VH-VL binders against UPF0179 protein Maeo_1037. Designs and how they scored, part 5

Target 1, 145 residues: UPF0179 protein Maeo_1037, of Methanococcus aeolicus (a6uvu3)
Amino acid sequence: MDKRITLIGSKIAKTGNEFIYCGVLEECSECRFKKICHDGLIVGKRYRIVSVRSAKHPCIAYGDGVKVIEVEPSNNFTILIESKKALEGLTLSHSDIQCNNILCKYYNLCHSEGMPEKYKIMELHEKIKCPKGNSLIKATVSTIN

## First folded at step 12 (VH-VL)

Design y5 (from x3 with light chain E50Y)
Fold by ESMFold2, fold request of step 13:
Structure y5 (fold): chain C 145 residues (1-145), chain A 122 residues (1-122), chain B 107 residues (1-107)
Amino acid sequence: as target 1 above (145 residues)
Amino acid sequence: QVQLQESGPGLVKPSQTLSLTCTVSGYSISSGYYWHWIRQHPGKGLEWIGSIFYEGDTYYNPSLKSLVTISADTSKNQFSLKLSSVTAADTAVYYCARDWDEGDHPYYMDVWGQGTTVTVSS
Amino acid sequence: DIQMTQSPSSVSASVGDRVTITCKASQGIRTWVAWYQQKPGKAPEPLIYYASTLQSGVPSRFSGSGSGTDFTLTISSLQPEDFATYYCQQARSFPPTFGQGTKLEIK
């Protein structure tokens, strides 16, 4: 619904990619692009890239520069949930999966950034084989108002 | 051995609040996941009322949600049901149940209480 | 809500008969179905989870099958203690729902 223009690192500026807006860095306080990069974005909110402009611009935060992108809020995304908690249609309170293996194939699904306090399970997918032995299921979830 | 036992008044007058307690023995409710209330009307099948994630989130049958409150007291190893503004339609056998403990999927019931009959009548 | 429709509503059968009870879901529920047995005056007891996984202590004459929308509970050789009402229950989607039950009577 609400589309916005912003800038993001060139390596991740691809249509369909998603990111969490984390706020203004201290290094960006005097940047000429500060308004374009940050205005209208909500700290902690997930966004989906819907278009990318090819021109690169220099940026202190991104060594390969940034590209202009158009984004929209993304309220549906995929995470891993403890299988015994997960019934389609429930609204769960977020609880971290206890695992610090940053090299894990599933790390980003277990440690999804910008998770709200509560989310609704929209669809359950397959269970995965967790190397640590946790019983986890892949799910599409939706943020709550 | 895990046991669940319902308790509470067997007779409730219309418009009053039905209040039941499930006492769990041989298992800590904090170790479990969901704890359920289910009822069975005379001559009818089973109706899920709601559940609680031990002392956390509660979930209610949409047909009952403005009338139902489920709560837990982990220090007493109990969870409770309150159903407000009861009518004769709430006459039923009420069961508490545990979510399947050793399973890998929620909302299968493995241990049921004995059941308690509640009659709503003047 | 996912509706679970059981058939038949009741059945009379003799000891030794093969009895089949069916349960149909109003939408796909994979294999996320439980079956319960309820004897007169008693609480329900689990027979089967995941459509076909027999629970501990349940006699091997009981079996379950199906996926998607159509599920069956089969008793291969009926015994006198199998006089009971049988319920299916879906665990795919909130809220959980039960079939209306099938009463099995011994002739």
Scores: ipSAE 0.685, ipTM 0.881, lowest interface PAE 0.9, mean pLDDT 87
Fold by ESMFold2 at other seeds, fold request of step 13:
Structure y5 (fold): chain C 145 residues (1-145), chain A 122 residues (1-122), chain B 107 residues (1-107)
Amino acid sequence: as target 1 above (145 residues)
Amino acid sequence: QVQLQESGPGLVKPSQTLSLTCTVSGYSISSGYYWHWIRQHPGKGLEWIGSIFYEGDTYYNPSLKSLVTISADTSKNQFSLKLSSVTAADTAVYYCARDWDEGDHPYYMDVWGQGTTVTVSS
Amino acid sequence: DIQMTQSPSSVSASVGDRVTITCKASQGIRTWVAWYQQKPGKAPEPLIYYASTLQSGVPSRFSGSGSGTDFTLTISSLQPEDFATYYCQQARSFPPTFGQGTKLEIK
């Protein structure tokens, strides 16, 4: 719900893209755009780009320049959860699914980056066919801020 | 064969804390998922009180949330219910139950204890 | 919370009758419904999970059906041992909730 104006590298400035804000770089400490680029963003928090302005500006950190974007916090993820744990509305402690098959088409849903220690199940979707035989259900979850 | 057995005082005074223990035999609490407490008033339906995942996460009926504590002692293979500030409205048969072990869906109960009657009376 | 409304509240029927008990959810719950039987003086016991999957040891005269909001439990030929109270329960979302029960009396 809280939209903010910021700047991001021109190559990744596309509506619908998400990023994790990682903080101010040393190169940016003396930058003319430092305040606009970094104010109002929380280190470690995921954001979604909701609009992109066409004007491109030079930036020390991004060789192809930056564009002005409007962002909002993105707290919802789609992941796979063990089916026997998954009731809509529960807040679960995150537990890794025991699988090291990095070639699996579901790998990123089983090992989603940026997962907090706890999350709330907002919606359950379909069960998937795990090649390893795990009983998994796809779910939309919300981070607990 | 899995068996659940409730134990605790059958009579509790108003404003005191109701304490019950469920002893599990034939199955390790650590092998399961959710462990439930459910109660039933005389001549009325069933009310889910809360559950514990054996690793310690607890979940409580919102209508009882500030009054309920559920805990587990895996070394004794037991889990327990405490309900504070009881009134006559808490008079009921109390059941413990196991989450369905062989299924792929949570919050179906497959094994229930025999039930223990708790009366709240001055 | 999802409310589960059972009907009828009680039924009187004869041995051999077909009995149908219904359960209505206040919102869609897919097929995530259980049915339990509680005989007098005993704990509830599972009959059906997933709206229609009969549990081990349950007589084949019991069946369940439905999806979404409307569910039924059917006993095709009533036996004297079926004198009990029957409960539906949703397992769609937290917290789990039960219907108020249907008492089946054998004439």
Scores: ipSAE 0.697, ipTM 0.886, lowest interface PAE 0.9, mean pLDDT 87
Fold by ESMFold2, fold request of step 13:
Formats: C-alpha cells, structure tokens, sequence
Structure y5 (fold): chain C 145 residues (1-145), chain A 122 residues (1-122), chain B 107 residues (1-107)
C-alpha cells in the first residue's frame, strides 16, 4: 500500500476515517493547493486517514478549512449483503439491496458508496433485523485488485 | 416435489472431457441461488466440485479449478459440468444438488440428484 | 481449506443403542455445520443444518450440538433404518468441505 499526503475538510479529518476521492472540483482548478490536495489520488478509490496534522488551512471548497492528512488506499469496508449469497471467501457480483427507506439506520450499509462491480467476502459478522424483513448479514468485503 | 437428475455418458476415456447435465424439474433454476456438483469416489467420502450462481458466476474447488467448467441453460432448466483431461482418479459417482431454498444461509444442500456413475477407463 | 475430521470412522451398534458421532473443524466455524445421512446406493440426505436444527421429516431421535470446532450428531435410540454413512459439512467458508464419513453398522 502507498501512503500519500493530501488535504481534507477539517470536520472529517480524523484518524481512521475513510473517504472516496471524487476528483478535482471546478472551484479548485486555479487553487494554489491543487497539487498537494489532489496529486497521487485515484478518482473513485477509497482512502483511509492514517494521520492528521493539527494546522487548519483556508480552502475555497471547504468553508471550515482543511487539514493536512496522510492517507493510504483502503480496499476493505463493511456492507450488508443478502444472507443466502454470503459465504466467506466468495467473490460476488454487486447487486443493490432494493430498499428506498432513507430513514433506516442501516441505509448506508445497504447502499454503500463506491462499490466495485465485484467484491470478495473477507469476514461475515451478524445478521441484522431488517425492518422490511430482508435476510441480510453484515460483512467485511474487499475490492478485487 | 423438486427433482434433480444427472445425465451423461457413464464411460469416458482418459484425457477426454467428462460432461454431465443436471435437469431440474418442479423448480426454476432462476428462482434458486447456488447449484452444486459433488462427487464421491468408490468407497470414499464426498468432494465438492463447484457451483454456479443462477445468473452465471461460478465457483470451483481450488484443487480442481483449472479443469472444471460449470454452466447453466435457464431455457432448458439445466446446469452442466465439464471436467477436462480426466484420469482414472476421476472415476466417481457424480451428484448435482440445490442450495437450501428455504434457509437464510448458503451452501447447505437440500435436494440431491440420485447420482450418476462415471467410469474413466480405456 | 477448513478440514472436517469425523470420529469414529465406523461403529457397530444394536437397535435401541445411543450413538454419538463427532466432527472436528480445523478452525472455528460457529454453528455453520450440516449433517447428512447416506444410505447404501443412495444420495446423501440432509438431517441437520446450523449444527442443531433438525430438518423437516427427520425423526426426533436425531439431534445435533456443538459450536466453534467440536460438533456431535446423536441418535438417541438406534433403529434398523439408521444403517448408513453420516457426513458433516462446514458452510463457514469457501470451499465447503465434508468430513470423511462415519459408517454406522447395525448388529
């Protein structure tokens, strides 16, 4: 894994937090921090914050400023998947859970951002009580490659 | 009343490809999840060969993976096994099986075919 | 791969006896174990899923227990139709694996 230095909004700059790099914003095209903020990051790839420097810097895109962080690629994340598909060690083709209840406490685990077309199940955790009665299990998964 | 039935040649020559078909009746392959092939050598235990998810993803025993192909034909409600470059060691009873339909956990087999004996011999 | 080791490899018992068959996994598999019965010349048939959940149509004299690595199948009062080979199978991780079988012979 490659470590990289970049900048992120101060509110989310905490060790252990993860984010998906979405590319250079229009507002950042002429920014003097463009190279530091964006160089070496791959659009669509998930990164984990491994250290945070305390100094806060002004940023046109983040109203509360940004902090310097050190990141590394993260291929593991937690989602909910249909229990009948879920055997540890299988590589599954991603299929969205059909549920639009945005108020559900599990919504983000059912609709995880940045899901690859395929993923490998690294570890199965507990089944959850889905309000709609879907049979779902929490899993740690890894991206392929 | 789901039934699985294996079919194919009972005798295959060494180095050829073993081909078997499992015909499913009373249940649509597309309604299920995983569809399995398992074999049993003479006087020995069971060996899982591989499975297919009904939409096409396949999974193979790592000990066999370069030799095995599993496919499905949903229009005929069948799934098939091909094992290439067979030797006498591939002589076995071959079973197809359905993943437990009414459960909430994969890779428990609930319905098995009756089995078909394949002998690899000159 | 997770190895499933059954013991004994065979057992002879009389009608009415209590028989216990064990299965040990090479690593923790929670309760994700199935037990199958295979009568001579027939395909295996499910007895138990989840280590202890009896399947429909299976006589109540069959029971299963265990978690982690050590599992048992018990027949509380052996009947003549129980002559068969019994297999455990883990469904914890890919690839699924079977124990080598326990042949139960009725005296």
Amino acid sequence: as target 1 above (145 residues)
Amino acid sequence: QVQLQESGPGLVKPSQTLSLTCTVSGYSISSGYYWHWIRQHPGKGLEWIGSIFYEGDTYYNPSLKSLVTISADTSKNQFSLKLSSVTAADTAVYYCARDWDEGDHPYYMDVWGQGTTVTVSS
Amino acid sequence: DIQMTQSPSSVSASVGDRVTITCKASQGIRTWVAWYQQKPGKAPEPLIYYASTLQSGVPSRFSGSGSGTDFTLTISSLQPEDFATYYCQQARSFPPTFGQGTKLEIK
Scores: ipSAE 0.673, ipTM 0.879, lowest interface PAE 1.1, mean pLDDT 86
Fold by ESMFold2, look of step 12:
Order: C-alpha cells, then sequence, then structure tokens
Structure y5 (fold): chain C 145 residues (1-145), chain A 122 residues (1-122), chain B 107 residues (1-107)
C-alpha cells in the first residue's frame, strides 16, 4: 500500500527496474515537476517501477526527458551471507564479508548498497564457490526499517 | 577436547525463574557461532529453547511466550538460560550445545553437555 | 514451524538385524537434516548431517538418505551398542525442530 507517483529518465523507465532515490538536485529547485518527482520519496530508499506512462516530459537532469511512473518500496535484497550464520527466518546483525576483491563476479552481492544494521533472512538459495574460499550462500533478505 | 557442562538448581517452584549456566572448556565461546539450549521432557523428545550468537544476538523458540532470556559471559566462557514464570510443563532435562564448528551450515549441534534435570514442583 | 514426524516410535530388533527409521518433514527442507543417537542416561550425539554425511567416528553401518520431505536412517547389522533412541532434526528454518524419537530396543 505504499505506492507512489514520480518521474524518472525515459531510458530507465521500464516496469521491473529498480533505483535508489538520491534526493532533490539543485537543478530541480524551480522545476514544475519538483513536487511530483520528489514528494513522498525517502533519500536512500530503493524503489521498484510497477507501471510506466508513455508520455515524455522535458527535464534538465535527464536529457532524453522523463516519464511518469508508479513505484513501490523495495525492501528485499539478494545478497551473500556467511553460510554458518544463515538460517531462514533469523534476523542477523549486518557484518562485512572480509574481501576487497572488486574484480570478483560476486562483489556486488557481498557488498550490497544500502544494507541496514539488521536484516531478516526470507529465503535461502544456493551456495556459491567463493574464489577466496569463504563459505557463502545466496539469500533474499528483508530490511526491518 | 571441547566440553560443555550445565549447572544450576535441580528443583524450582512454580512461578519462579529457572536459571542455568553452561560452562565451556577447551574452546572459546567467542570463536563459535550459535550456542544453544535444548530441553527434553520426561519420556518425550527434544525441544530447542533458544540460542545466542557470539556477537550477543539472541534467538528464542516462539512457543515459549517471551519467557526466555539467554546471555553470555565471555570472561568466564559461560552462557546462561533464564526461564521466568515456570510451571510443571517446564520439568525437563536441560542441555546446552555448540553449533557444528566444522560445518558450513548453522543449527546442527556437535557437542552437547551432559544435561541437568530440572523439576518444577511445589 | 516445520514438524518432523518419525516412524516407528519403537522398534524391537536383534543383534545383526537391519533397521530402518524414517522421518517426514511437514515442508521441504532439502537435505538439511541431522540425525542424533541418544543412549540411555546420556546426551544426544550426532550421527549424520546433511541427510547423508556421516560424522567422524560413526561406524559405517550407519547411513542416511533422503531429500525434500522424506528421510531415512539405516543401521546395517545391528550391534549391542546401537540400542538407543534416534532423533531427526531439521535445520532449514527457524526454529529448528526435532522428531519425537524412535526407541530401538533389544528383543
Amino acid sequence: as target 1 above (145 residues)
Amino acid sequence: QVQLQESGPGLVKPSQTLSLTCTVSGYSISSGYYWHWIRQHPGKGLEWIGSIFYEGDTYYNPSLKSLVTISADTSKNQFSLKLSSVTAADTAVYYCARDWDEGDHPYYMDVWGQGTTVTVSS
Amino acid sequence: DIQMTQSPSSVSASVGDRVTITCKASQGIRTWVAWYQQKPGKAPEPLIYYASTLQSGVPSRFSGSGSGTDFTLTISSLQPEDFATYYCQQARSFPPTFGQGTKLEIK
């Protein structure tokens, strides 16, 4: 029930796409769409696009214009968790996986943007083979904030 | 050799608080993951009570109506169980257990204490 | 909560017999099942993790199988020290749960 109307660049305005709302830019201070673009969105929160309207509108921040979209909060992430911590239904305190290999194909799952202090494990998936030898499992987790 | 040993009173009156301590030797509780309390009712099977993670987070069986508290004292290498407002239904053998240290999956128990019998009676 | 149901609740058997104990989960738990042996007057001890992985020091006459909801523990050629109560336990979902036990007795 937390659906919102906003605007996003035409190139990324596709149902199913997600984005992190980063706040009002200085260029938007006097924009006619400022209220619709920004009202009701929380800086740092992730949103998922649920519908897209076809009409384009001009925007200083998006050179190809923007489209009206309906969004809802996305609280679920797929991440990697140390396997020995991971039981479905537990709420874990976030701790960093100790690995700085930015070239790893799993890097973004080990270092997910915007992780809260605590998260609940909603579903466990497959274990992966970490190049460093860590025992990790993919999980869908939910933020509790 | 890792050993776990339960201690505490064997007889508790209804409505009082049951208090047990597990002393761990041969292994630091800070080196492990989950540390468990499990009980076994007379003539029945095993029931998981709760656990504590080495960072101090605790997890409790939802069936125990918010009456459970688990804590750890790393300086004494001990973790403890408190169960408040006990009734006769809490009569059981109480075990402490370590999460499987060598594996890569949680909530398998590898080392158990010897167990301590607690009777709740007037 | 995931319920674990063991069958039978009791078995009478002789030394040298083959014994099979079953455990059924109320939901799919993949292979995230442990088996424990509890001898009279003692704490449970692990036999098998991951449905089929035999633990160190456990004799090869013990074996486990199954995936999803249906699991078995088999003891080939029963020995005198195997008379005990056996428990399955799921480690798929919080809270962990145990079967009600299967008591293996001497004929």
Scores: ipSAE 0.659, ipTM 0.872, lowest interface PAE 1.2, mean pLDDT 87
Fold by ESMFold2 at other seeds, look of step 14:
Structure y5 (fold): chain C 145 residues (1-145), chain A 122 residues (1-122), chain B 107 residues (1-107)
Amino acid sequence: as target 1 above (145 residues)
Amino acid sequence: QVQLQESGPGLVKPSQTLSLTCTVSGYSISSGYYWHWIRQHPGKGLEWIGSIFYEGDTYYNPSLKSLVTISADTSKNQFSLKLSSVTAADTAVYYCARDWDEGDHPYYMDVWGQGTTVTVSS
Amino acid sequence: DIQMTQSPSSVSASVGDRVTITCKASQGIRTWVAWYQQKPGKAPEPLIYYASTLQSGVPSRFSGSGSGTDFTLTISSLQPEDFATYYCQQARSFPPTFGQGTKLEIK
């Protein structure tokens, strides 16, 4: 098992949520939680929250505070890909989907935070009815391989 | 109307590099998605060799032993196949093909070239 | 790799006959199958995409069906110009693969 304890903003500290660790912020250099918040995490690696402790702690970087969480590495995540690019087993270069509809129910799948430069398509799911008319398919992708 | 035409030497000696070019007319290769090379050995079926995405990523059949390189020259509206260290087993008709333009699923072929016969012989 | 197996390897039939060619995938491929016709001395041409979607300009006597692992191409009333070799091709997973072909001979 490769579980790790860290902290994350209280609003997103929910079991099952995933995030990309982006590194230490300048503001964190003097933080009392710096070691527990950042030790053992790899920049660019995706993690899944497996448990959340209820106590909030103050954080200069997160105005609503942070919660202690237990995380494990996650190499697979779900995104939307242009259907005409998407063959299972291909490794694609990341390309942003051009859409500014932030209220779209699919927005976070089209604009996934911290996407790697390249990813491998592990599994294709269903096509989505995009309001803008883009031809998109939901896919599980991985940075492994 | 979109047309694809293969060109290159019809005879290649063993251990040399087979080089083929596909010239596309009536359609810009930068407007498409995947561009494919497929071959057909004498009296046999079709074998997918590889493809290039219009932005330069390439994909090759892992079952082929020969060193394969596919490239594109968008200024000439061409894409090319190189197959290194060829043997008699590489004797085939070679086709280039376009990924189905009107669909929303990749790796269906809609327009094929006429094919060019390549013989590998001393 | 997904193997595509066609049956029969060849068939002889008369003008007007109904002909069925089958294609079996070694694992589930949903409906991501194409069918191509190759006449002697010519390149393959598309007939069917998505297992059952007839391509523009293809005569209505051609049809396709199936999902999962078992697929069929049917010619409802064979014509003399249908002498050709027919190939199925999966587009479910990299690398794409073709069946070995079915040669249709018209008596």
Scores: ipSAE 0.660, ipTM 0.872, lowest interface PAE 1.2, mean pLDDT 87

Design y5 (from x3 with light chain E50Y)
Fold by ESMFold2 at other seeds, look of step 12:
Structure y5 (fold): chain C 145 residues (1-145), chain A 122 residues (1-122), chain B 107 residues (1-107)
Amino acid sequence: as target 1 above (145 residues)
Amino acid sequence: QVQLQESGPGLVKPSQTLSLTCTVSGYSISSGYYWHWIRQHPGKGLEWIGSIFYEGDTYYNPSLKSLVTISADTSKNQFSLKLSSVTAADTAVYYCARDWDEGDHPYYMDVWGQGTTVTVSS
Amino acid sequence: DIQMTQSPSSVSASVGDRVTITCKASQGIRTWVAWYQQKPGKAPEPLIYYASTLQSGVPSRFSGSGSGTDFTLTISSLQPEDFATYYCQQARSFPPTFGQGTKLEIK
């Protein structure tokens, strides 16, 4: 429950949305909002938007401006993992699923961004029908802090 | 075709290290997923000890974790159990087992070793 | 830990009887249950995976059913070679756990 205030592009500033903090852009070094935008966020960590202020502010990085948001860490998220590895409660070493079909409806679950080297399986869901024939199961996982 | 065989001393003194080796024939341990150690106390049921994943990650029963080491030697097609600081409560038949190869779900055992009896006695 | 509770603890039955052994999980485990048979002095052997999938080489008189928390192993017509102890095992959550066993004796 460690909430923080930051700014994000107005198009993606919606309660419930998640993002990965990627760090300070070079253009932001002189920005008046630099402290609010970046203080207290950890590069590579996933955050969930819990509230959004409606006013837009100008930003060099976002052409439609930014909005003030409140965020909290999001350590639990859904991925696909090989079914034969997946027992609830295990901590697995991350390994990539070998698939380059970017048009697959499951692509983002197979290639989740910001994956740590290890993760813990919190809950198993359903197996999916992989078009390439991989045996995969949907899982909620946690980064181990 | 696939056979697992436990080996090691049958008698261990209290406070010493119990060391067992499972030799796998007819199948490469690096082709498998989880490789398990399970034990059975006299007149009692089965207790899962731990497992090793083929890339080297290990998983231990929480009651045993601080005293257990499981390792693999791919060149000898073996995996091993070490249980340190043993007591009489560690007297049991010890089995090694393979995770079900043909399934798509982990922690089902398909091939078991014959078992080896280890007695912890002073 | 998910506790697996078997009943009965033991049963004596005659050749030809239908025998049912139950296993209850302390929380939902879908169908991620295995059943093993262990004869005296021998290692356990798999009978059933996924609560109901009969393994190759297992006689068709064995069957399994159930989902969630309640599971059964049924032997439809008991044979003398079915004298053994039977264990259920959950494979839903770490660590895997076994029931305490059901000893089946032939009268």
Scores: ipSAE 0.635, ipTM 0.862, lowest interface PAE 1.3, mean pLDDT 86
Fold by ESMFold2, look of step 14:
Structure y5 (fold): chain C 145 residues (1-145), chain A 122 residues (1-122), chain B 107 residues (1-107)
Amino acid sequence: as target 1 above (145 residues)
Amino acid sequence: QVQLQESGPGLVKPSQTLSLTCTVSGYSISSGYYWHWIRQHPGKGLEWIGSIFYEGDTYYNPSLKSLVTISADTSKNQFSLKLSSVTAADTAVYYCARDWDEGDHPYYMDVWGQGTTVTVSS
Amino acid sequence: DIQMTQSPSSVSASVGDRVTITCKASQGIRTWVAWYQQKPGKAPEPLIYYASTLQSGVPSRFSGSGSGTDFTLTISSLQPEDFATYYCQQARSFPPTFGQGTKLEIK
């Protein structure tokens, strides 16, 4: 299988990390590594790092340089969903959980980046203890293209 | 006290569209989550037909998907079932039901309508 | 779809008897099972949610147990008003499905 090769900042280049590809930065428009960094990636799509090569390379956009990584698309991820909505196998329309507590340990699961308009519930996990008292359940969800 | 009441014709000819309405009293449809249609064939058990979520999304039993439409009219506090191209196999008692309001898990039914018998016959 | 299989399909019993009805799921469903009672000419009514939680107002002679794939409904001492058809229903996965029913008849 042809895995996609790209470059990412050295500090965040760790196997298992995920990122959302945001497109070509203005600083990269005339970069000699532009093809390797950007070819084959889709704007807005989530990717998971599956391997990291140890060599560092200079990069105008990343001050500590970049490392070569292999990535694969990531369509499944974990979020929190209101328990009363959540039946395994349903496709839900995305709606924000109304909570402004950015210091909450669950904040990123309640406000996941890159959520599509709709997602399918693949598996339900455990309910969590929400400090605000919301009834929430962890779920693995899949994007629908 | 919440009540659900089904209404619609009791006799429908084959190939026509069965149309039923559930009128909800004592509770606003827009305050709930899922609103269900379930039917019961003579001598057979219960079959879930589909549901509508309070924001408007609909969900249908995959075995019926191409034939079923569920809609809601929040101004009348009603939701409706249409089943197209009916046959004698669609003869059943039809119920509407509310998703358990006070629980924290979906697809448990807490309030059912009285049921309405629909016969599909020439 | 998850199949729910009830046994027995019918039972004949006397007032005062202990009756057990079993429901088996074709896949694990944790405790996400409801039980309903349906009297002739009436809509189903909830008895039990979450396999074992009694609905408010349900007599204590009713109890439920089980997790995973095997679930039971027990009536410890039958009363005349308990002669009805009983259904289990899974709420683990879309679409929700019901058992075929168990008819409890007077002997």
Scores: ipSAE 0.666, ipTM 0.872, lowest interface PAE 1.1, mean pLDDT 87
Fold by ESMFold2 at other seeds, fold request of step 13:
Structure y5 (fold): chain C 145 residues (1-145), chain A 122 residues (1-122), chain B 107 residues (1-107)
Amino acid sequence: as target 1 above (145 residues)
Amino acid sequence: QVQLQESGPGLVKPSQTLSLTCTVSGYSISSGYYWHWIRQHPGKGLEWIGSIFYEGDTYYNPSLKSLVTISADTSKNQFSLKLSSVTAADTAVYYCARDWDEGDHPYYMDVWGQGTTVTVSS
Amino acid sequence: DIQMTQSPSSVSASVGDRVTITCKASQGIRTWVAWYQQKPGKAPEPLIYYASTLQSGVPSRFSGSGSGTDFTLTISSLQPEDFATYYCQQARSFPPTFGQGTKLEIK
């Protein structure tokens, strides 16, 4: 995993935050920071901020400016998977758990952002008590794209 | 009552492709999760060959991976095994099996076919 | 691959005897072990999932125990229909693997 220097909006530039790189914006085509901001990032890939430099710079896309950050790919994360699908070491096709309860304690584990089409189960943890009665298990998964 | 039955040629020549079909009755393949092929060599134990998930994803024993294809035909309620470039070492009883339907954990087999003997010989 | 090692490879016993068969995993598999019974000329049939949960229709003389790496199948009082080969199988990690089997024969 290679670390990379880029820029992100000053409000979101905090160590530990993650984001999904969405590509070069139309507004950025003539920006003097374009190469530093976008070079070496892969569209659709999740990154984790590992350090933030304090200086702000003007940016067309971010009204309160941007800060220089160091990022690394975020390959592993925790989600909930239907227990009957979940064998450690399988590569599964991603499907959303059918639940729209945004107030649920487990909502973010059921609806993780930036999931690729396929993922590999790296480690199974404990089953959880789903309020709707779904049979779900926590898993550490890895992206494979 | 759920029943699985293997069918296919009992005798296959070396270097040819072994083809078997598992016909499922009393249960829809699309209602299940994983569908397995397992074999048993003469006088030996069980070897898992591979599985197909009801939505189409396939998983193969790494020792056999480039030689194995598993597919399903939900309209016929069947799933099939093809093993290419067979040798005498592929002589075995071949079983199909269903993933445990009532449980909450995968890869426990609950219903097995009767088994079909395949001999690889000239 | 997780290796499953059964012992003994065979056992001779009489009707009414108590028999214990063991299975050892090459790494921790929690309780994600199944036991199957296979009679000559027949397909395997499930006995136990989760190391200790008897499947429907399995006589109460069968029991399973263990966690981690060491697992045991016990038959408390053998009946004539129990003479068969027994296999353990791990369901912790891909690919699933079986023990080499334990043949239980009439003494």
Scores: ipSAE 0.683, ipTM 0.882, lowest interface PAE 0.9, mean pLDDT 87

